# Ledger of designs, part 39: VHH binders against Protein ECM9 (ECM9)

Target 1, 377 residues: Protein ECM9 (ECM9), of Saccharomyces cerevisiae (q02202)
Amino acid sequence: MQSSLPLCREFFEKITAYLDYHDFRLTITANQPSITLPYYVDEKAHSIELIIFKTTFLSLFQEAHTYFNKTFSDQSGISNENIYYMTVGFLLTTPENKTVYNVHEDLLKRYFQDNSVLVIPDLLVKEVRLIQRLLCSSNNRINKSSSLWILYRKLFVLSLDANTLVLPDILFVFHSSGSQHFSNYYCWNTARWFYDNLPYNKRIELFNLTKRFCFQNVKDCSSWSALAYMVCQQEEKKTDNIRDFQRLTSSFNVPFKINKVDLNFQVQPADAFTQELVKWIDRTYAADWPPYLCLLQITKFNITLRIEMDSVLLTWRNEILNFEENSGHIKMINNTPIVPEKFSNDLLTSVNFAHFGYKKLFLNKFLDKNKKEQSDS
Short names: E, the ipSAE of ESMFold2; O, the ipSAE of OpenDDE; V2, 0.75 times the mean of E and O plus 0.25 times the DockQ between their complexes.

## First folded at step 23 (VHH; framework vhh_8ghr_2)

Design k4 (from x1 with S30E; at its last look DockQ between E and O 0.02; V2 from the best seeds 0.00; counts 0 for: pae O 14.5 > 2, off the site)
Fold by OpenDDE, look of step 23:
Structure k4 (fold): chain B 377 residues (1-377), chain A 121 residues (1-121)
Amino acid sequence: as target 1 above (377 residues)
Amino acid sequence: EVQLVESGGGLVQPGGSLRLSCAASGFTFEEFEAIGWVRRAPGKGEELVARIWPSSGYTSYADSVKGRFTISADISKNTAYLQMNSLRVEDTAVYYCARESFYGTEGFDYWGQGTLVTVSS
């Protein structure tokens, strides 16, 4: 049967090439006058970049759309494979299309229930790579697609099936996606979901990945929020994530082997991390709010940690007072430290105003929270 | 200091076998996602030959060596191995051991000095 979607099929083949490479970048870019090919592949020893030009992108959309219209208008001669390729085209071009998403998911479900539905070898591995590579796209719309991230969760569940190969690099997407697109909420929200549902070894890996990411991306609020969660899980969110996982396992008829996931495992004690974070803040003169916010979030949920923080609070208070005595009062506008104009050209002083300013903000918020809890208690 | 030291290279006839070793120091295999063997042949670019994820034991191979080469790792020794069977003239290259971080985007961040494998009649 002549594939009625040659372009979508070609795209699928290209994006699922080199399955062993996790460092695969999908780039969507404007047409280049010197390049007449629909795709450009830059292959390196350890990385691959697939470049899709705008014209190709549009052609894929058109092909998928044309087939969609034909299929839904004329129910005759429907091929599951063609429908799958159609959906692949749409996942690239219109990832938030719910109808297409549902069709795609349904095909996957049927495939794993009955292998006769689709004749695509190693579909799960290819599907995982497809979605990973989409999520790591240079395109913000694709990278930050809530639908694709949800699909990624589903694929994870499918991969946990006893007969399914679990890809060892399933977690790299968080770093890759997060690095390409700043403050990707869906990315890091998914990371939290994974954290609650991963086996012990992968949980450790994810934690370390997230921690390192945060320390390298001080301004990324979403990642820091995820890190705070991983250190001190909110019971409500944890329960929701576990419930969602169970729901998905049931939906896909995946036997849930409870024994594979230690749901109560803590990677790093909260006190140890808190100490590490405080030291890091002090050492680096952190001049952005997310680290402090992370600290605030962690200490909010643990009374024991609050007690341990007393020494830190006292030290920081004294530091702030000393700084203000020498450099002037730190003014805050909308929870942002203001650098006086006279110091605007002094980078060191500017950083110090931010650093001590956020310490000040942290102290204020910390103390305010304690007062509220005491008044409610 | 991080070090990767390759050994086991040499001259071998076509159809022969060699076993390469990569001894790592200054880090543990558990701290990294994967260990890879990359080869560079004269006049050719770099090729990733094999990759292992020590934590899972999962392995990956280039098509050019699939079925002939086997990558393994001994975590206790912090050493990776590449068993090369049925060697061909086209396998002649300097073979490098490299570590890969969990983050994917950085690729291989550290390389050994390499060991020469020459396959010749």
Scores: ipSAE 0.000, ipTM 0.222, lowest interface PAE 14.5, mean pLDDT 87
Fold by ESMFold2, look of step 23:
Structure k4 (fold): chain B 377 residues (1-377), chain A 121 residues (1-121)
Amino acid sequence: as target 1 above (377 residues)
Amino acid sequence: EVQLVESGGGLVQPGGSLRLSCAASGFTFEEFEAIGWVRRAPGKGEELVARIWPSSGYTSYADSVKGRFTISADISKNTAYLQMNSLRVEDTAVYYCARESFYGTEGFDYWGQGTLVTVSS
């Protein structure tokens, strides 16, 4: 006999439904008097938003926890399917509950080895869709859940020994999830992991996606750091990501290893990207730190590129000196350029203080690293 | 069942040109696989002369053939090609089309039967 989990089952069907879209958002919000439904789907031309109202969210929490407590008693009606749906409720409401996370993962491992463990149609496809859409949540507790991002890596590994349906859509999550939370470290750290474990064509897709995101979201420090990594990979971190992939394949008894590693493969040559970024900074009067930090990170790991920066450094130094002669000393508080009060209502001058202030900060950090390296040689 | 079928081999004069074809079946080029051309010359071991990842179009070549050979793929026909120009006597070999999986065991996992290319004056 089967114990009913009607709320968790309905949630699973809603979150895993096929929807043709370019962007997805999962929102948990307060109940609204004009809408009495437990869920609301807001479909627009290029995006879909699935809204879960607070009372529905709380009812899912209660249903999942009531069933969880039931598993410690001598009650009939406990089945693998009901356990699965209970864990789905937990992934939404309390994704960092490690006990339930482990139960969810163990069910997936057993299903992969023996499909009769769970009688749910198209489970692998639906599971990937579930995790992707949870990660597209505007709720920080869900979107920034390290457990859900780790589960996403595991689903990628499991999908390699199964149907390849997940790979065409595997990269969209970084754009959609990154858009839901500004500077999402967990999202972009996972993107680095995928970059190191994907073949060339998918690396190209992820690089272009990340680059586009960065230039459309200039203040997003985590995405710019991921882009810097993709331009000039850190050897130690690349090795760590590949070893983690190998550990996961072994853990799941998936018979695959990565056969090819090209240490020098670049989607865009680092010198070409650097020239493009410097030109963009100069042309747009870039007034936010993340592009400058990206440039600093790239030049840290490429000695030839550090030397090629000499003409840029001289030009920027002269620009800063000329600006300070005409407009006054640039003050920095907490590594942020300060606009003098007399210019605070002057938009163009305010941008110039930020622009030349961040160039000055870049120069100081770049030269300090080079002086340290010279003294160590 | 994965199969690779080569065609286009034959006898060619030095300085001539020849185009090899490799028709693939049992898998599609839309996945992670690379297609390579490997040759075995008399009294010599195997040499990977060219490789392509059809989905991305990325290619690589052995130094011995760079500038003379061009590998390409037609995804819609599931076929890879090796255009061999400025042929030399030392290019005489049996040429094999082979598949290399990005995820899997090292090296090529499926091979064609080979096609003989003879370059003689």
Scores: ipSAE 0.012, ipTM 0.391, lowest interface PAE 8.3, mean pLDDT 83
ESMFold2 (binder alone), look of step 23: mean pLDDT 80; pTM 0.806

Design k5 (from x1 with T105E; at its last look DockQ between E and O 0.01; V2 from the best seeds 0.00; counts 0 for: pae E 24.0 > 2, off the site)
Fold by ESMFold2, look of step 23:
Structure k5 (fold): chain B 377 residues (1-377), chain A 121 residues (1-121)
Amino acid sequence: as target 1 above (377 residues)
Amino acid sequence: EVQLVESGGGLVQPGGSLRLSCAASGFTFSEFEAIGWVRRAPGKGEELVARIWPSSGYTSYADSVKGRFTISADISKNTAYLQMNSLRVEDTAVYYCARESFYGEEGFDYWGQGTLVTVSS
């Protein structure tokens, strides 16, 4: 006998399979003329990919939607388990549907307080895996869903009481989700939230992952902004995310006492990071703005760093003057260095216009920031 | 099964040096665990002297030992070290190596047997 919601149940099981695998990717792609399969699993030694074709994806949506309408009209065949599986179908296909998201979350809250509400084996572990794997999907509606990222924060809080193995996958989730969409604001905003609320050893790991990601994805403004946030937390700590975490633990009645060591935000000293970033800019001829903006943000809060920047500013000023003497004045449009047309075929000179142009922009913004602060005092 | 074995304690005069070792088994330092040195002088409470997260190399020290003690780890030997320089009489204590797990609310969950350090003329 066929079960209610066969597609929703099947994809819940497929997405929550392989609980021990960290590297699980969900891909939704266009149908291929020569392929008749509705989906398939590409299992490798160290990674798994679930590939769902678009027509199957649409059938999943239709199944969930039909059941949702049934819930409204006659209530026949309605159970908490079927409501849960229906909401999974919506999270996968239409994560922006707030009504269904609220139903999903309400079921989880009730289940957390009374496990008899849902009779699904290993539900909390499977729910965490579901959300992690949705956030790593190739579909940007899912990957960029603010609702799913907020749910992920809530699942982290719930996992602290349930001893669920969420933390080993956090690094993979941020790396994978960040890579799926350039400058993924929701991903990196959530990374800030986790940075503030993770245990100290995991905070260090998240910092190092974010730093590595930034240097591998130099143009990604959202990741560089998150990195600057993380460095600044050791200097002038913002408490908004910590208060939100405390609100969630109280709301879910999770008995959590923070470890004293986890109040430590000293990961990489800000002066050491600043020196590393300046050296990297110089060594690589960095030609993109986000690293320079990161440097501006972290030097804002530390007067000692601002003073130590004097030698860097002098060196960069001389480099800019020498470059402009040899190659002409660097022109800017909307704070973007312009490569003169006569050099457009010279890749090294084009990079140098961007590199020294952004150094010039940094110098101007840094000096204006210092002048304003001195006049304010 | 997690085990920690200390060595390197002994008698030393003020201003001298000692190096303590903590050999770990049942887990690897390439994980996220922290290793610490805790000391207890006769009739006193416990003091966390130094802590290292071997995977990142981050360290922290009690104010009483900053600049004199250095904690380090050798991941390939799964061993942590405490280099104690410029020793003072008040450093006399039993020194315990301890491990902190990620889920430990109050710090350390596994302890060694301790090694005695006596600083006396």
Scores: ipSAE 0.000, ipTM 0.098, lowest interface PAE 24.0, mean pLDDT 81
Fold by OpenDDE, look of step 23:
Structure k5 (fold): chain B 377 residues (1-377), chain A 121 residues (1-121)
Amino acid sequence: as target 1 above (377 residues)
Amino acid sequence: EVQLVESGGGLVQPGGSLRLSCAASGFTFSEFEAIGWVRRAPGKGEELVARIWPSSGYTSYADSVKGRFTISADISKNTAYLQMNSLRVEDTAVYYCARESFYGEEGFDYWGQGTLVTVSS
C-alpha cells in the first residue's frame, strides 16, 4: 500500500538507516543555497550525521498535519501504517503534542500485543533508533523533549521482553545527548531512572559512563546531580523509579522477571567514590561548583562518610587560609567566588580563587548542614 | 491581496497532454506555502490531484494520476505548473490551484477561479 505520507515515510527510512550505528546525530539547520536536496548525510567511519533542512522540516510537519486533519474528519480508510508514519512526522516536528504521543504509544502497544497491527518488520529496533536519534538532535526542543524521554523509558521496558534483545548501546544516548546539550535535565533524569531499573552489567556501564561524562564536563550540573544520585540513591526517588518501571511493565504486558534486576546492587561504595572525587577535585583544581555540590550531596546521606570527611575538611580549611593569607580574602557573591580586579588578567590566580572559593563554599555549607542536623536531633 | 490565476485548460483527446499554470501574486513561494491542484468533476467531490512545496521541491500525487501528472514550480516566476500526460476521459474536471499555509488549520486558504479541462474523443 503506497503510503499517503511519502515525506514522513522517507524521513523514517532515513533516520532508521544504518541501524548498527549508535553514534548517529540528527541536525536541523537552515536552508543552504548551495544544497537543493532535502537531506544531507555525513557519513564518517564511526558516526553518521543526518541533516534536515528547515524547508524539509516544515514539509514534514505539513504532510503529517494534513493527514491528521483528514483522519479526524473522515475515519474511512485509515491505515495503521500511515498513522504510524504520521506520528513519526509529529515526533520530529512537534514532540510535545500529547494527542499524537498517545496515538503513537497506542500503536506500539497494539503492535507488540498483536503483530498484525503494523506490517513493519523489526519495528522495535527501528523505533528505538528513531527515538534515540531524535534525542540526540541538535534541536533543543527535540532533544530536551520530556515526552520523548518518557517514550525512551517505555521502549526500554518493551525491549526487556523475553523475546526482544535489548540493544547493547541503549545507554549511548545519554553521552551523545548530554554532549550536545548542556545540562539536559530530562536526559540525566532518565539516566537516574535507568540506573534504578537496569541489570548489573548495564548499571555498571551507566555508572561509568556518567562518571566519565561528569569528569569531562565539570560545569554540567545535571549530570553531576545524576552521578550523586547513582552513588547515593535517595530512597524516595528510587522507589518512584521502580514503581514507574513496574507500572510500565504492567501496561505493556511485559512479564516482569524480578530476577533480572538486583535493585540493591551498588556499583561503587560511596566511601570509595568520595575519596576518588576529593582526589580528583584536588588534582584538577576544580573551578566549578558541580563537583563540590556532588560531594556535598553524597556526604549528606551518610554519617559514616561525614566522619571520614573530617580530615579532608581540615586540609581544605588550611589550604583556604593559606591562600587567603597570600592572595587576599575570597569574597562570595550569590555563592560565586569573586576574582579581584587586580587578578582578572591572571588566569592561574583566577582559577585559584574559584577553586579555593568553592572549597570555602563547600565547607560553609557542610558545616551549616551539620549544625542544623544537630539542632534537629 | 493573494491571488491565484489558473491557465492552460481546454479540450483534448484521450491520450493527449495539457499543461496547466498557476500564477501566484500577493505572496512569494516560501517554505511556509504549498501549492495544490484540486479538481472537481461533475457529480464528484473534490480531489487533491497533486501538491508541491515549491521551496523544497517536494511533491505528492493522488494515486489516480500518479505516473501521468507532474507538478512543478518556478520560484522565480512565482508560478506552479501541472503537466498532464496520457489524459483520460475521467480526468475531465475543473482544475483549481490552491495555496496551503504551513500554519493553516483549515487546509487550503486561497483558491483560483479554476480552469476547465475536457477530455473527449
Scores: ipSAE 0.000, ipTM 0.167, lowest interface PAE 16.6, mean pLDDT 88
ESMFold2 (binder alone), look of step 23: mean pLDDT 80; pTM 0.812

Design k6 (from x1 with G36S; at its last fold request DockQ between E and O 0.01; V2 from the best seeds 0.00; counts 0 for: pae O 12.1 > 2, off the site)
Fold by OpenDDE, look of step 23:
Structure k6 (fold): chain B 377 residues (1-377), chain A 121 residues (1-121)
Amino acid sequence: as target 1 above (377 residues)
Amino acid sequence: EVQLVESGGGLVQPGGSLRLSCAASGFTFSEFEAISWVRRAPGKGEELVARIWPSSGYTSYADSVKGRFTISADISKNTAYLQMNSLRVEDTAVYYCARESFYGTEGFDYWGQGTLVTVSS
């Protein structure tokens, strides 16, 4: 059956090409006078970038929209295949459209329950790649789409079906998406969800991926928050994530094999990580708040960790005092260390003011928390 | 002028093998072109059989021929090939070589004249 949505179909084919490539970037950009093609592909040895020009983007939207209107006005001759392609067009152009999202999800559900619904071979693999690649888009609207990230979780659940092999690179999206977009809350929130619902090997992989990412992206507060969570899970959030997973498994009629996920598994002991983080902070002279905040978060939940931190606190205190004695008092404005004007051109001194300033801030917050807990006990 | 010339078609028994060639002229294989084999069987529509991006060596196949057919390209000869093994009666068709511009909306921009492959007992 000739698809009534040739553009959307073409897009689907393009975005699901090169299925073996996990490092796939989708870029939406303005038209270029020198390029007459609707798409451009930059292929590297280990990565692919698919570039969609604005005109193409708009044409896809128009095609999908036209079909949408037709389908809802005239219910005659509706093809599930065409509807799927329509939804694919909308996932690109209007990912937050709830109606389209629901239609898309429904098609997936039906497909996995009854393979007669859609005549698309290996749809799950293509679907996963589609969503991964959308989430790894240069476009903020797409890559930070809460709907798409939710869909990604659903696809993960579907992939856990006894007959479906989970893609080995299911976690790559976090690195890729996070690297392209600073402090992507939905990305790293989804990472937390995955952490709670992954088997041992994948959980370890995700933890290491996140840790590595954080150490490379010191300013990324969202990733650091996720890391803190992975080290010291909040019971409420953990419960919510597990419940959500169970809900999704039920919704998709996926047999939930409880034995596949040890919910109590810890990748790295909190004390070990805390020590590692402290050492890292000291070694790198961390001059941004997220690492300290991470430390603050993980130490908040464990009394034992607090005791262990006493030596660190004392050391940092002495360091701060020494610094202030030699360089002057560190002033804080809105929890940001201020570099005195006389040192504004001195990069080393500037970094030191930030580093010791955030240590100071950490100490203050840590001590304040302890006081509050003692007063409430 | 861009030209594609197919060769290698013929009569073969079921289970047999053929190798088709597509000699391209008027352009050189680059990152902007894919070469595809498209077949047309009597009474059936066109089916994309296999596609190759010669510059990268990336290949794709229709499910109907996967595991039996192999598409390849020799950049030095500016020629694409289709090795067809384990041929079936249903593989009987005119096989066309076609050039596809890089993800263009226009689809195939140049076609060969086609070569007939007949699989019969």
Scores: ipSAE 0.000, ipTM 0.184, lowest interface PAE 16.3, mean pLDDT 87
Fold by ESMFold2, look of step 23:
Structure k6 (fold): chain B 377 residues (1-377), chain A 121 residues (1-121)
Amino acid sequence: as target 1 above (377 residues)
Amino acid sequence: EVQLVESGGGLVQPGGSLRLSCAASGFTFSEFEAISWVRRAPGKGEELVARIWPSSGYTSYADSVKGRFTISADISKNTAYLQMNSLRVEDTAVYYCARESFYGTEGFDYWGQGTLVTVSS
C-alpha cells in the first residue's frame, strides 16, 4: 500500500541513508530520453551522487504542496510525522517558503523537548545530515537558501547537546557548497559565524580551508571577504555572532555556551598575511579585484600595516608609471581596467592592463584623501 | 571521573623560579577543554593566571604575570605546566589547576586540590 507522502519520505531516506559515503552530492538534472527511472545513485570509491530528474522533482513539490493544502480541510492522514515529511519536501524544492520553514522548525523544537512528538529513528542525526547534503547540492535555490543556512546554524547549536557533532563535516560543507556556486554570500557569511563560535583548533582548520579556497578560486569575492574578516576579526561583528549563538542556546534550552573566548585570537598575524598576499599579487600578476579588495579590508584599521604598505605603494606606483609610459594610460569603466583595442589580441599585454589597472585602483582607494591616507609624489 | 592533581609548589626566594604540574585523568585533551591556573592569595578572591587550550596550543595570561610565567601542555602525558620565573612576594598564593569546556557552563567545572606557593626570604 502507498503511504502518505511517498516521494517526500523516499527522498528523506535516500538523502540521509549513506553513512559510509561522506562525500555526498545531490544533483537535479534534466530528464534523459533513455532513462525512465525517477532518480538513481551514482557511486564512486568513497563518494556518492543522488541524481533526481526534473519531472520527479516537480512531482515532489506537488506532493508536498497538495498535502499542505489538505491540512486546512481534511483530518485524514494528518500526523506530526506526515507534517515533518511534507516540510522536508518543501525544503528540497522551495526552501524559502517561510510558513513551511517555521512549521519544520517548530516540530524540531518540540521534538527536542519531547522525543515522542516525532517517531522517526535518529531524527536529529538525520536532520543534520539532510541539511548538510542539501547545502552541497547543485541546485542554486537550495544551496543559496538563506533559510537553510540559518537552519544549519540552529542545528549546530542543537548538535552540541546530542551525540552527533557538526564539526567533523563542516569543512566539507563550506568547501563543497562554495564550489557549487561562486560568490555564495550565505555560505561564506555562515563561515564567518562558525569561525567566531568554534574552538580554536577548528578556527585554525576553517581559516586554512578558506585561505586555500580563495587562492584556488581567485574571482570569488565572497570567500575573499570572509578571509579578510578572519584575518582582522572585526570586533563588532564577532560580538554579534557570539551573541547570536548565545541567543540560540537559550532559545533551544541547550545548556552549553561559549566560555572564556579571546576576541583577539588570530590564526595568522595580519602583517604576515599581508606580506604573503602582496608577494602573491606580484608573483602571479594578479588580474582580478577580490585579492586587492581583501588587502584593502585588512589594512583599513591597522595603522602599523598602513605604514608598512608605504614601500609597497611606492613600488607599485613606479611599476604603474613605467607600464603607462610604454603602453598608454589605463582607463577604467565601472572600476574595471580596459584593454585598448590595439592590444586586444595580445594576451600578455591584456593581463598586464588588468594587473596594473587593479594596482592603480587599489592605490587610489588606499590613498583616498577623505580617509586621511596618502603618499607624497 | 575527571581528576586534576597539582604538584611543584613550595617556598622560594624572590626572583626565584618554580614549575607547577597539573596531571589530568578521566579525559584526554581535546578541542573542547582548556586548562587554567587560578590562584588565591590570602584574603583575596581568585585570579586567572594563565590558560591553555592544549589541542591548539593557544595561551593567554593575566597582565600581572606576562613575561614571567609560561603555561604549556604535554598531550602525550596529559599534563599541563606553569613555569613561574622572577617570582615576587605578591605571587604568594594557593595555585589551583582548573578545567573548563569551550561549550560549557560559565566558570570552571573541575578543580585540583591546590598547591601552595610561598615567595619569601
Scores: ipSAE 0.411, ipTM 0.765, lowest interface PAE 2.9, mean pLDDT 84
ESMFold2 (binder alone), look of step 23: mean pLDDT 80; pTM 0.810
ESMFold2, look of step 24: ipSAE 0.303; ipTM 0.717
ESMFold2 (binder alone), look of step 24: mean pLDDT 80; pTM 0.810
OpenDDE, look of step 24: ipSAE 0.000; ipTM 0.259
ESMFold2, fold request of step 27: ipSAE 0.119, 0.000, 0.367; ipTM 0.599, 0.144, 0.762
ESMFold2 (binder alone), fold request of step 27: mean pLDDT 80, 81, 81; pTM 0.815, 0.815, 0.816
OpenDDE, fold request of step 27: ipSAE 0.000, 0.000, 0.000; ipTM 0.189, 0.273, 0.171

